# VH-VL binders against A disintegrin and metalloproteinase with thrombospondin motifs 9 (ADAMTS9): the designs that were tried, part 4

Target 1, 201 residues: A disintegrin and metalloproteinase with thrombospondin motifs 9 (ADAMTS9), of Homo sapiens (Human) (q9p2n4r1735to1935)
Amino acid sequence: LPQNCKEVKRLKGASEDGEYFLMIRGKLLKIFCAGMHSDHPKEYVTLVHGDSENFSEVYGHRLHNPTECPYNGSRRDDCQCRKDYTAAGFSSFQKIRIDLTSMQIITTDLQFARTSEGHPVPFATAGDCYSAAKCPQGRFSINLYGTGLSLTESARWISQGNYAVSDIKKSPDGTRVVGKCGGYCGKCTPSSGTGLEVRVL
Short names: E, the ipSAE of ESMFold2; O, the ipSAE of OpenDDE; V2, 0.75 times the mean of E and O plus 0.25 times the DockQ between their complexes.

## First folded at step 2 (VH-VL)

Design c06 (framework fv_ficlatuzumab)
Fold by ESMFold2-Fast, scan of step 2:
Structure c06 (fold): chain C 201 residues (1-201), chain A 124 residues (1-124), chain B 107 residues (1-107)
Amino acid sequence: as target 1 above (201 residues)
Amino acid sequence: QVQLVQPGAEVKKPGTSVKLSCKASGYTFTSYYMHWVRQAPGQGLEWIGEINPSGGSTNYAQKFQGRATLTVDKSTSTAYMELSSLRSEDTAVYYCARDETYIDSGSTYYFDVWGQGTLLTVSS
Amino acid sequence: DIVMTQSPDSLAMSLGERVTLNCKASQSVSSYVSWYQQKPGQSPKLLIYWASTRESGVPDRFSGSGSATDFTLTISSVQAEDVADYHCQQYYSTPYTFGQGTKLEIK
């Protein structure tokens, strides 16, 4: 059984992009092989819960008074806000790139991402320029359920920025993570050295 | 004050399509996800799908993918569910339901307000 | 799909008794479970969300507990108006799934 997309091409004579079953760490997983007409096909994981539960956001609203946290931290159309944060953006993900050698998600590969607002935002990343009062509004959502993969227990995020704050909740099985990140132009990203390492369920 | 108003009943023949409505009032329509859930007579609840009224993005349970279509009309604060290729097994009460938290509040999908339901009967 | 299984299918209790309703998930759903009350001829009403948080306006005799795969709804002292079907739901991942329901009756 092939172990990567290059072996699918060699062993099965396949030259079309599409879903293939690969033997990964002793388990059969469905992997999307892209670039099969080239010498350098790439592996992607199709997200069963699609872009509604796999997205990254840098929130675009900025409070007129950054020392407040109105509405108990909830978002409202009627906030006392400017919509002028130039780094704002929203990206949703149908498929994510996986490095089968390191078993890490490559969060900056946006080949199967759609950026519906502003600037592209990498997978597992969120931020805002909303408030200095520990009132994060940026969000990311990860749902790997149905992929045969989960994040390892070592997956971590770092907050970046003088007023940055993050509230990240990871399910015990590692298939579901939601994050609220931001602060006065703060953000959260996967920590250096842990990447977004996955394991086979 | 927050209300979701649905018609009481619809009768359709097998093989036809139906479009059910859900009129929202008492809140900002585009700020909350709208869900559709059905309940066959004497049975449990079954989730059909969800729609974000702001952008129109949808997500469906696999068994309804391709058969159910969720849409909204922002000008009337009305959500719609169209179900095609109707079968007798589609006979059920169909509810619309609102997510309690603001759309951007971390994927919360529990339902705080429910419509009264529309009884769809599919029979020849 | 995550399967939610409720037990018992039905039970009859005397007024004032403590009632325990169970809900089991086929895999871990963390704390992403809600409970709904459905009285005859009515739509469901939210009672509990995030496994243990009581919705505003719900009497304090209703409480929820549990995590991962095993969840419980408790009514500390059953009243006549509690006659209803009770449904648990997971919203950990799509498709969001409900248990088959537990019917509560008064003796």
Scores: ipSAE 0.000, ipTM 0.436, lowest interface PAE 14.4, mean pLDDT 85

Design c07 (framework fv_ficlatuzumab; at its last look DockQ between E and O 0.02; V2 from the best seeds 0.00; counts 0 for: pae E 13.1 > 2, off the site)
Fold by ESMFold2, look of step 3:
Structure c07 (fold): chain C 201 residues (1-201), chain A 124 residues (1-124), chain B 107 residues (1-107)
Amino acid sequence: as target 1 above (201 residues)
Amino acid sequence: QVQLVQPGAEVKKPGTSVKLSCKASGYTFTSYYMHWVRQAPGQGLEWIGEINPSGGSTNYAQKFQGRATLTVDKSTSTAYMELSSLRSEDTAVYYCARYDSEGYTWGSYYFDYWGQGTLLTVSS
Amino acid sequence: DIVMTQSPDSLAMSLGERVTLNCKASQSVSSYVSWYQQKPGQSPKLLIYWASTRESGVPDRFSGSGSATDFTLTISSVQAEDVADYHCQQYYSTPYTFGQGTKLEIK
């Protein structure tokens, strides 16, 4: 079996974008091949649970009084807030790009993402400019269940920005991650040193 | 060890009120929402409402709006649920329950610790 | 209100059999479903959250699956101590609602 989308073109004579079975690290994996008419097709994983379970958010509200964490950190639409954070956005994902050489998710590839509000937000990232009192409101969600992939133990997030804080929860099997991230202003992103590495189940 | 301690039983007549208690220990009381759930004989679980002990904000199921009142006493780490205008249909075990999160709650509620429950009997 | 419908209402199983309990939501609840075990005379105990994540200390014979509207709790090899009522619960939106429960007995 082919080991990447370029080999799918060569070995199977295929020229159409679509789902193909590839041999990855000795195991069979279904990969969506995009750009098959070009010399450099790209590999994507179709997310079985889709964009309702796979999204990234930079929250747009900022507290009038940033020294507090009202509502015990719960999000309220009726908060005493300004809706003026210019980096705000919400992106959801049907497919994610994978680099099969490094087994890294390419979080900044948005070809199969939909940005429904504000600016595009990379996969596995979240942030806000809500509060200096450790009160993160931005959210991301990852659900890889059913894709044949899981995140490795090396996947770590870093917090960036002033008063930045994150609360990242990972399932033991590496298929589910949720994060709540923010600051004044702050965000979380996968560590550049470890990246967002996956393994074939 | 997280513990939620409730009295074992209460007996009340129809038309009266009851105030049920739930004493919390083993965690920071003001950092976690407290929820109330009941179970009538032979029936499933029914959510009544929630309270944030930090600021006292509440949210109720519509069925209990106007009849149930949730409060807390932060100094004793105790949550209370008062139910007014009691009827025989209010006979049930009433549980308090906590959300499992290490300090931050972000809109996902599931109940990791439960009190033993108080059996409320409403009869003449 | 989101209605959670469990099936079957009750079942009796032999030791070591595989048990499948179902829960259906009246609308999508994403993956915000939890499962509770309630032994006779006891309060509920959390088994599964986020539809499929096992709570710490829960035996690995318990597993959850599903998304959107259809959810399943599986016990791979039933033991005598598993005699209980099992409840599913959505926490997608208030009011949070529970299924009516499934009673599991040993034959």
Scores: ipSAE 0.000, ipTM 0.443, lowest interface PAE 13.1, mean pLDDT 86
Fold by OpenDDE, look of step 3:
Structure c07 (fold): chain C 201 residues (1-201), chain A 124 residues (1-124), chain B 107 residues (1-107)
Amino acid sequence: as target 1 above (201 residues)
Amino acid sequence: QVQLVQPGAEVKKPGTSVKLSCKASGYTFTSYYMHWVRQAPGQGLEWIGEINPSGGSTNYAQKFQGRATLTVDKSTSTAYMELSSLRSEDTAVYYCARYDSEGYTWGSYYFDYWGQGTLLTVSS
Amino acid sequence: DIVMTQSPDSLAMSLGERVTLNCKASQSVSSYVSWYQQKPGQSPKLLIYWASTRESGVPDRFSGSGSATDFTLTISSVQAEDVADYHCQQYYSTPYTFGQGTKLEIK
């Protein structure tokens, strides 16, 4: 059985992009092979819950007074705020790229991402420039349920930027992660040391 | 390799309009915002605006609001900047530039690839 | 608009000398600053982004530092090929703005 999309081409003579069953770490997983006409096809995982529960956001509003955290930290889009943060954006994901060798999600691949607002935001990433008072507003959501994959225990996030803070919650089974991140300006991203490593369930 | 190709020069009279082109190649055109920056002779760089080739959304510097129009032709991977009501002060080299974000735009609104620029001369 | 002010406007240095270029923002831009090198008759080339991250392929003699309002581009040992105009840029908020540039020459 093929272990990657290149082997799919070799063993099956396949040249069309699509879902294929690959043997990954001893189990059959459905992987979307993209670029099958090329010599370097890429592997993607189709997210069962898609856009609704797989998204990344950089919140675009900034408080006039960055030392405040109004509304007990709750988001108010009708706030009297600055709305000129250039990094603002919202991206949702139908598929995510996976490196089957390292078993890490490549968060910066946005081939199957939809940006509905502002600028594209990588997977598993969130941020804002809302406040310097530990008042994060950016959000990200990961739902791997149904894919046969889960995040490993080594998967962790780092906070970057000025006054950066993050609140990240991971489900016990590693299939769900929700994060709230921000600063002035700040973000959270998967740690470069460990990456966003997944395991086969 | 990524390339942004621009015409060498344009000459226009005051009060007229010009439409400058920027042909992109070597990457997925719709995946990256295209920015326009100009540089008057002996002066610094001045940001004009940006366009998302995917949806066509644009942002302009206030100075160019109503006078600059950014568009794209996805079929030819070409970005356009039209500037109307030309004046002598518009004489400058106009660059198109792609942002570098390693596949995303968060906090990375710097420009890794630039066209060679089009010299626009506005004179009577 | 956020104003970026570079200093000096121009300078001439001897080969091998340490060069320091300054860029000051009219208000805090956090670390959302990039530096470009522009040689005569050429387009700008990215050197530094995120205030201190060196772009791939850029010699390690180039370095960036600073945060909030004060930023610096340093060339540890200036070379002949470093003759160019250098521009700082903020991308913290729209409109994006550049400094007026610094011209670096070799004596």
Scores: ipSAE 0.019, ipTM 0.552, lowest interface PAE 7.6, mean pLDDT 90
Fold by ESMFold2-Fast, scan of step 2:
Structure c07 (fold): chain C 201 residues (1-201), chain A 124 residues (1-124), chain B 107 residues (1-107)
Amino acid sequence: as target 1 above (201 residues)
Amino acid sequence: QVQLVQPGAEVKKPGTSVKLSCKASGYTFTSYYMHWVRQAPGQGLEWIGEINPSGGSTNYAQKFQGRATLTVDKSTSTAYMELSSLRSEDTAVYYCARYDSEGYTWGSYYFDYWGQGTLLTVSS
Amino acid sequence: DIVMTQSPDSLAMSLGERVTLNCKASQSVSSYVSWYQQKPGQSPKLLIYWASTRESGVPDRFSGSGSATDFTLTISSVQAEDVADYHCQQYYSTPYTFGQGTKLEIK
């Protein structure tokens, strides 16, 4: 069995982009091979739950009084807020890039991302400029269920910026992660930089 | 024009408490966090903690947790730092400083305005 | 806690010379570093924020650079009025921490 998309091309004579079964770390996984007409095809993981549960947001609302946390910290898009945060954006993901050598998701590869609002936001990243009162509103969601992969126990996030806070919840099996991140202004990103390490289930 | 006014000096005996004031003017007091920073003679700056004037919530450096108490009086736009169980090592200039993070880029301003400082001398 | 270390502790320069002051963080603080100038008997004054952004009203002979763990404050042509202590600070995470300071003197 081929172990990467270049081997799919070499061993199977395949030249079309599409889903292929690869032997990865002793397990059979379904991987999307892109750029199969070239000598440098790239591996992507198709997300079963797609854009509804795989997204990254920099929240666009800012409080008129930044020292408050209205609605007891709950998000309400009808707040007395400005929508003038220039870094705001929302990206959703149908597929994510995987480096099969390092077993890391490359969070900045947006080839199969759709940015529906504002600026592109990398996978597993969120932020806002909402308030200084520790009520983050930026969100990210990761759902790897059905991909054969999960995040490792070592997956960590760091909060960056002024009054930055994060509330990140990871399922015990590592297939689901949701984060709320922000500050005035603040964000959260993977601690490893642009990579998130995964393991085969 | 923003001003943070602090008294010039205080002298206290070891084991006592002190309550230092910082009177703000020239801006909406409840819209900015107030921080406290000290500087021992000939030494560097040391962060003590922060307070949200709107709700009164506080955050302290671990070294000062339980010894420092930050409060505000919104009616007079005045912030206070109370430090208990004073030791000679607490002899320092104590500054209040306003934090302005309202910008359109990550990591905008930090401490944009500082009080003139209060020299606290702890001596028997 | 993140430890900020400045070097040198002090330096004496001739008027018009180029000055470089260094600040090192014990772990990555991205660009969340500010520089303050403190003249004798005065409170600190913000000089640079976001590692390299000059505060309004600060002369253009002052510049900041660096990222992650290594940061530099440069004065392109030192003037008599620049005699002061210079402090770097990280605001990447609490507790916020300062370097020990670098004293700039005229030789």
Scores: ipSAE 0.006, ipTM 0.470, lowest interface PAE 12.2, mean pLDDT 86
ESMFold2 (binder alone), look of step 3: mean pLDDT 90; pTM 0.905

Design d01 (framework fv_ficlatuzumab)
Fold by ESMFold2-Fast, scan of step 2:
Structure d01 (fold): chain C 201 residues (1-201), chain A 120 residues (1-120), chain B 107 residues (1-107)
Amino acid sequence: as target 1 above (201 residues)
Amino acid sequence: QVQLVQPGAEVKKPGTSVKLSCKASGYTFTDYWMHWVRQAPGQGLEWIGEINPDSGGTNYAQKFQGRATLTVDKSTSTAYMELSSLRSEDTAVYYCARGGYSDEWYFDVWGQGTLLTVSS
Amino acid sequence: DIVMTQSPDSLAMSLGERVTLNCKASESVSSYVSWYQQKPGQSPKLLIYDASNRATGVPDRFSGSGSATDFTLTISSVQAEDVADYHCQQYDEWPYTFGQGTKLEIK
């Protein structure tokens, strides 16, 4: 059985992009092979819950008074806010790139991402310039349920920025992660030490 | 007057580390961010990172993450940049520059720069 | 990273001429752009901040304009003392990035 999309091309003579069964770490997983007409096809994991539960956001609202956390931290369109944060954006994901040798999600591959607002935002990333109080508004959501994969227990995020705050909740089985990140122009991204490594369930 | 004072020059061998200083005067040290910017001979300006002297919080350009370390000494109003594993490509003038805290992030005051030469 | 591209790389002007220097951001940076003047052998000096505001002590012949991705520094009547490299910078997001610089010379 092929272990990657290049072997799908070589062993099966397949030239069409699509879902293929690959033997990964002793288990058959369904992997989307893209670029099958080229010499270097790429592996992607199709997300069963798609863009409704797999998204990344840099929140675009900034408080006029950044020392506040109004509405007990809830989002309001009628906040006393500026909307001039140019790094703001919202990206949702139907598929995510996987490196099968390292078993890590490549968060910056946006081939199957849709950016519906502002600038593209990498997978598992969030931020904002909302408040200097502990009141993060940027969001990311990860749902790997149904993919045969989960995040490892060592999956962590780093916060960047002087007022950066991250509130990240991971399900016990590692298939679901929800993050709130931001501060006063702060963000969170997967850590370089533990990365966004996945394991086969 | 507001001043940022830096040493004129430093010579280091490849593989060593250097710790450059920037002494602030004429303002409240903790009211402004301190930035570090370098300029290789004949080249443009390259941002290395920033530090909030009040909190000690830092942000780095990815290229310098893990190699550059920014610190401050509030008692002497001095900022420091340590750069490790020096290469010949690190030969440059290193500037410290003051940035605003509340939405005024432009660099209004610059040090004179320290010329770092990395050669064997 | 946001890439800042300046044009031209260099220009030579006659005294009294109007000079226009351009700076383009790869992504919108709103108005969070500053311009710096760097005379030979000196550190950079702030000229313009927030795209169009002149820094204290800067002669009124210097002006800035632009928003989003396209920014311009104008010198209405070039003087000999204006010989310098001019750098644009965005501070909309980390990492902060500079353009490659434009060298202004007098012919």
Scores: ipSAE 0.000, ipTM 0.425, lowest interface PAE 18.2, mean pLDDT 86

Design d02 (framework fv_ficlatuzumab)
Fold by ESMFold2-Fast, scan of step 2:
Structure d02 (fold): chain C 201 residues (1-201), chain A 120 residues (1-120), chain B 107 residues (1-107)
Amino acid sequence: as target 1 above (201 residues)
Amino acid sequence: QVQLVQPGAEVKKPGTSVKLSCKASGYTFTDYWMHWVRQAPGQGLEWIGEINPDSGGTNYAQKFQGRATLTVDKSTSTAYMELSSLRSEDTAVYYCARTYDYEGSAFDYWGQGTLLTVSS
Amino acid sequence: DIVMTQSPDSLAMSLGERVTLNCKASESVSSYVSWYQQKPGQSPKLLIYDASNRATGVPDRFSGSGSATDFTLTISSVQAEDVADYHCQQYDEWPYTFGQGTKLEIK
């Protein structure tokens, strides 16, 4: 069985983009092969829960008084806010790029992402410029259920920026992660030292 | 005005399944995550799982994974928890509870609870 | 799973006395801790969220403090209506977990 998309092309004579079964780390997984007409096809994981549970957001509203955390930390359209944070954006993901050699998600590959608001936001990233209190509003959501993959114990996030705060919640099996990130102004991203590594279930 | 209405009691035999309801009113049902929590006699509170009423996405405590199923009916603003393969140790009061933001929000409104008794 | 341990299991206080309830997390939960009051035969009611913020309608005599692993609920002047079980909960990490509860009685 092929172990990557280039082997699918070589061993099976396949030239069309699509889902293929690959033998990865001793497990048979469904991988989307893109760029199959080229010499350098790329591997992507199709997300079963799609864009409703796989998204990244930089929240665009900024409190007039950054020392507050109104509405018990919940977001409201009617907040006393400037709606001027230029880094704001929302991206949702149908597929994410995987490096099969390192078993890491390439969070900046947005080939199968849709940016519905503002600026593109990488996978597993969130931020805001909302409050200097402990009141993060930016969100990311990861749901790998049904892909045959989960995040490893080494997956972690770093907070960057002024008054940066992050609240990362992980499911016990590593298939679901939700993050709240922000500050005045702050973000969280996967750690550059560990990356976003996955394992086969 | 926010209300979460649950039936008072259910009695089931071991080995059967039960589907408990939680009818929400006084707010936009799809804007808030719904949680299920139980309290066995003489014990503390135990979280079962959560559901996003808008997307249908769920997360469960490992103990209940595969045995509990959370669903919603948007048209009636009702959340459901189905628990299968019932045992006597499932006898407990089952609560639904709302939170605005499942990413670190407290449970601000609770249902009155349904007492589930599992006995022959 | 994060284990929440409350102490004491129960206590009896005199009217007007200051009472302190403790809650310890087995690992850091930042400030993502809430406290609930549960009177006999009733559903839990939110008292405190994010360790120190009082929920709407909760009397000023209730206050919360703490961070990381150690949290405290204080009732500055206990009243007869405060007879209840008090539960702490963390919502930093799935699964969300509760302490075993502290029973408060009046002497």
Scores: ipSAE 0.000, ipTM 0.488, lowest interface PAE 13.8, mean pLDDT 87

Design d03 (framework fv_ficlatuzumab)
Fold by ESMFold2-Fast, scan of step 2:
Structure d03 (fold): chain C 201 residues (1-201), chain A 121 residues (1-121), chain B 107 residues (1-107)
Amino acid sequence: as target 1 above (201 residues)
Amino acid sequence: QVQLVQPGAEVKKPGTSVKLSCKASGYTFTDYWMHWVRQAPGQGLEWIGEINPDSGGTNYAQKFQGRATLTVDKSTSTAYMELSSLRSEDTAVYYCARVGSYYDEGWFDPWGQGTLLTVSS
Amino acid sequence: DIVMTQSPDSLAMSLGERVTLNCKASESVSSYVSWYQQKPGQSPKLLIYDASNRATGVPDRFSGSGSATDFTLTISSVQAEDVADYHCQQYDEWPYTFGQGTKLEIK
């Protein structure tokens, strides 16, 4: 049984990009192998719940009065807002890159991401420039259910920026995470920088 | 305490075959690829081939394809390299070497001590 | 096959001198290069993997650098126990290939 995409190429003589079963940490997982025409194929996890439950957002609205928290912190498109935050963006993910040696998701690999608004936003990242009060509006959503993987207990996020706040909720099994991040031009990212550690279920 | 133990020396006549052994200990034998590399006297290192001890899958350098055969015995955690139709040019130290990590298939750590194969009439 | 060429073939240095050993690939191998030290009568020992990562137990005086086609192994202050042959290897493309080796001696 192959243990990575390079072994799929060597053991099975495979040269086509596609889904293959790999033995990872003693478990058989379905991994998408990309770049199989080269000697540097890359491993990706296909997200069963697709891009509707796997996305990252930097919210584009900025309050005219950044010291308040309108609508009791609720997101409203009818706000008295500027829509001029240059870092704004929305990216959704069909597959995410995995480093099988470290067992980390490479959050900045956007090969199977689609950016529908603004600038690309890495996986597991959110932010805004909405309010200096505790009213974060950026969102990210992670759903690993059905992939055979979950986030480890060590998975953490760091808030960055003045007045930055994050509200992150994880399921007990680590397969589902939702985050609200922002502040006055704040964001949250995984604490390991660009990596997000996973384990085999 | 990962170890790869090989016999010290072997002498063979031209035209015969040899089967060299490499006994592994101190790790899960089936988790790491095993490679074979030779070194002729005063020369550099030459990669012969690799085997996945779990699947039995093998890859060979073209020069050795059809003449070298890599096998494993999981019950004894032993890897083997058979080399047929021996010539004097096959005189070399033959090393087995474990791939350095579970997912890396090309850098080697540890190496066996090597078996000196002498092919002479 | 990717050809790995090492230079110089041999080098004699005084204790404490900085030593630089070179390895050139005939085609890009990204960072998939390792370096081995081989003392007389012994098997090779891993020094560096992935071009720049030191193996466990290897002294800080050894460092690796480079990418694509040009790679370097540096010994910042050569010691008597560093007398050995040094081999570079690529594992970017099958078959894996080694350089011819550089012999390091102390004068």
Scores: ipSAE 0.000, ipTM 0.427, lowest interface PAE 22.3, mean pLDDT 87

Design d04 (framework fv_ficlatuzumab)
Fold by ESMFold2-Fast, scan of step 2:
Structure d04 (fold): chain C 201 residues (1-201), chain A 122 residues (1-122), chain B 107 residues (1-107)
Amino acid sequence: as target 1 above (201 residues)
Amino acid sequence: QVQLVQPGAEVKKPGTSVKLSCKASGYTFTDYWMHWVRQAPGQGLEWIGEINPDSGGTNYAQKFQGRATLTVDKSTSTAYMELSSLRSEDTAVYYCARDYRSSGYEYYFDYWGQGTLLTVSS
Amino acid sequence: DIVMTQSPDSLAMSLGERVTLNCKASESVSSYVSWYQQKPGQSPKLLIYDASNRATGVPDRFSGSGSATDFTLTISSVQAEDVADYHCQQYDEWPYTFGQGTKLEIK
């Protein structure tokens, strides 16, 4: 059985982008092979729960008219808000890139991301600006259920920015992670940099 | 109509703790954040921390983290600042001030208490 | 932390003169600057917020201007009752920081 998309091309004679079964660390996983017409195909994991449960946000809303649209520390998306924080954005993910050698998700590969607001935000990252100190309002959501993969016990995030706070909850099996990140102009990112370690279930 | 009432003075010895009060009236106490600011004799203003009276959430300047504790009593519309391990350098007028938080980032102080002079001496 | 620097440290003016007080931020604070007046023996009183908006009850001789790093408080015709320390404050980033103050005296 092929172990990566280049071997799919070599061993199966496949030249079309699509889903293929690969033998990864002793288990058969469904991997999306992209760029199969080239010498450098790339591996992606299709997210079963799609973009509704796989997203990254830098929250940058602030009220345009405070007297008309009150805000009492809670998130209010129903008000007329200023959207002038240049790093603000919302990205959702249909597929995420995996490096099969290191077993890391490459969080900065946005090939199958959709940015519906503002600027692109990498997978597994979140932040905010103009929230109260230690009041994180940026969110990220990871749902790997059905992919055959989960985050490792060693998966960690670092908070960046003065007085930044992160509140990250991981399911017992590591397939579901939700994070709140920020605190004034704070953010959180995986401690391993642009990589996020996974294991085969 | 809006008033923040503070005691005039407190005298404490070094190494002790003090609990200063700020009684609010003339508005809905839980709708506005409360801040604490101090001013040493002849010096400028220094921000200590803030509290949301509705949630009890607090933020502190790093210099005061672990030494200052902000609390509120909703039933009496009173805010408190406890400062521990007092030093002579803590001698200052301590103000409470109300913040209008309709935008979540407009942190200007629209009403101030009269201030409590804390003197730390042996 | 953002450092707020006021200038001059003190100023003596004649009645009716135009007074200009300056406040500089060590990095951009957009327009999130307030000015407070503190008369001898009294608590600070809000004069200006969002760089240029006068607080309720503040005389129209007081005005604020500026953005990013440079801010100015102007008193168009100084009166005897304006003797006070004036403090600027940024609230763009936590922790909130104040300038050291400018003392205004009348000649």
Scores: ipSAE 0.000, ipTM 0.451, lowest interface PAE 14.1, mean pLDDT 83

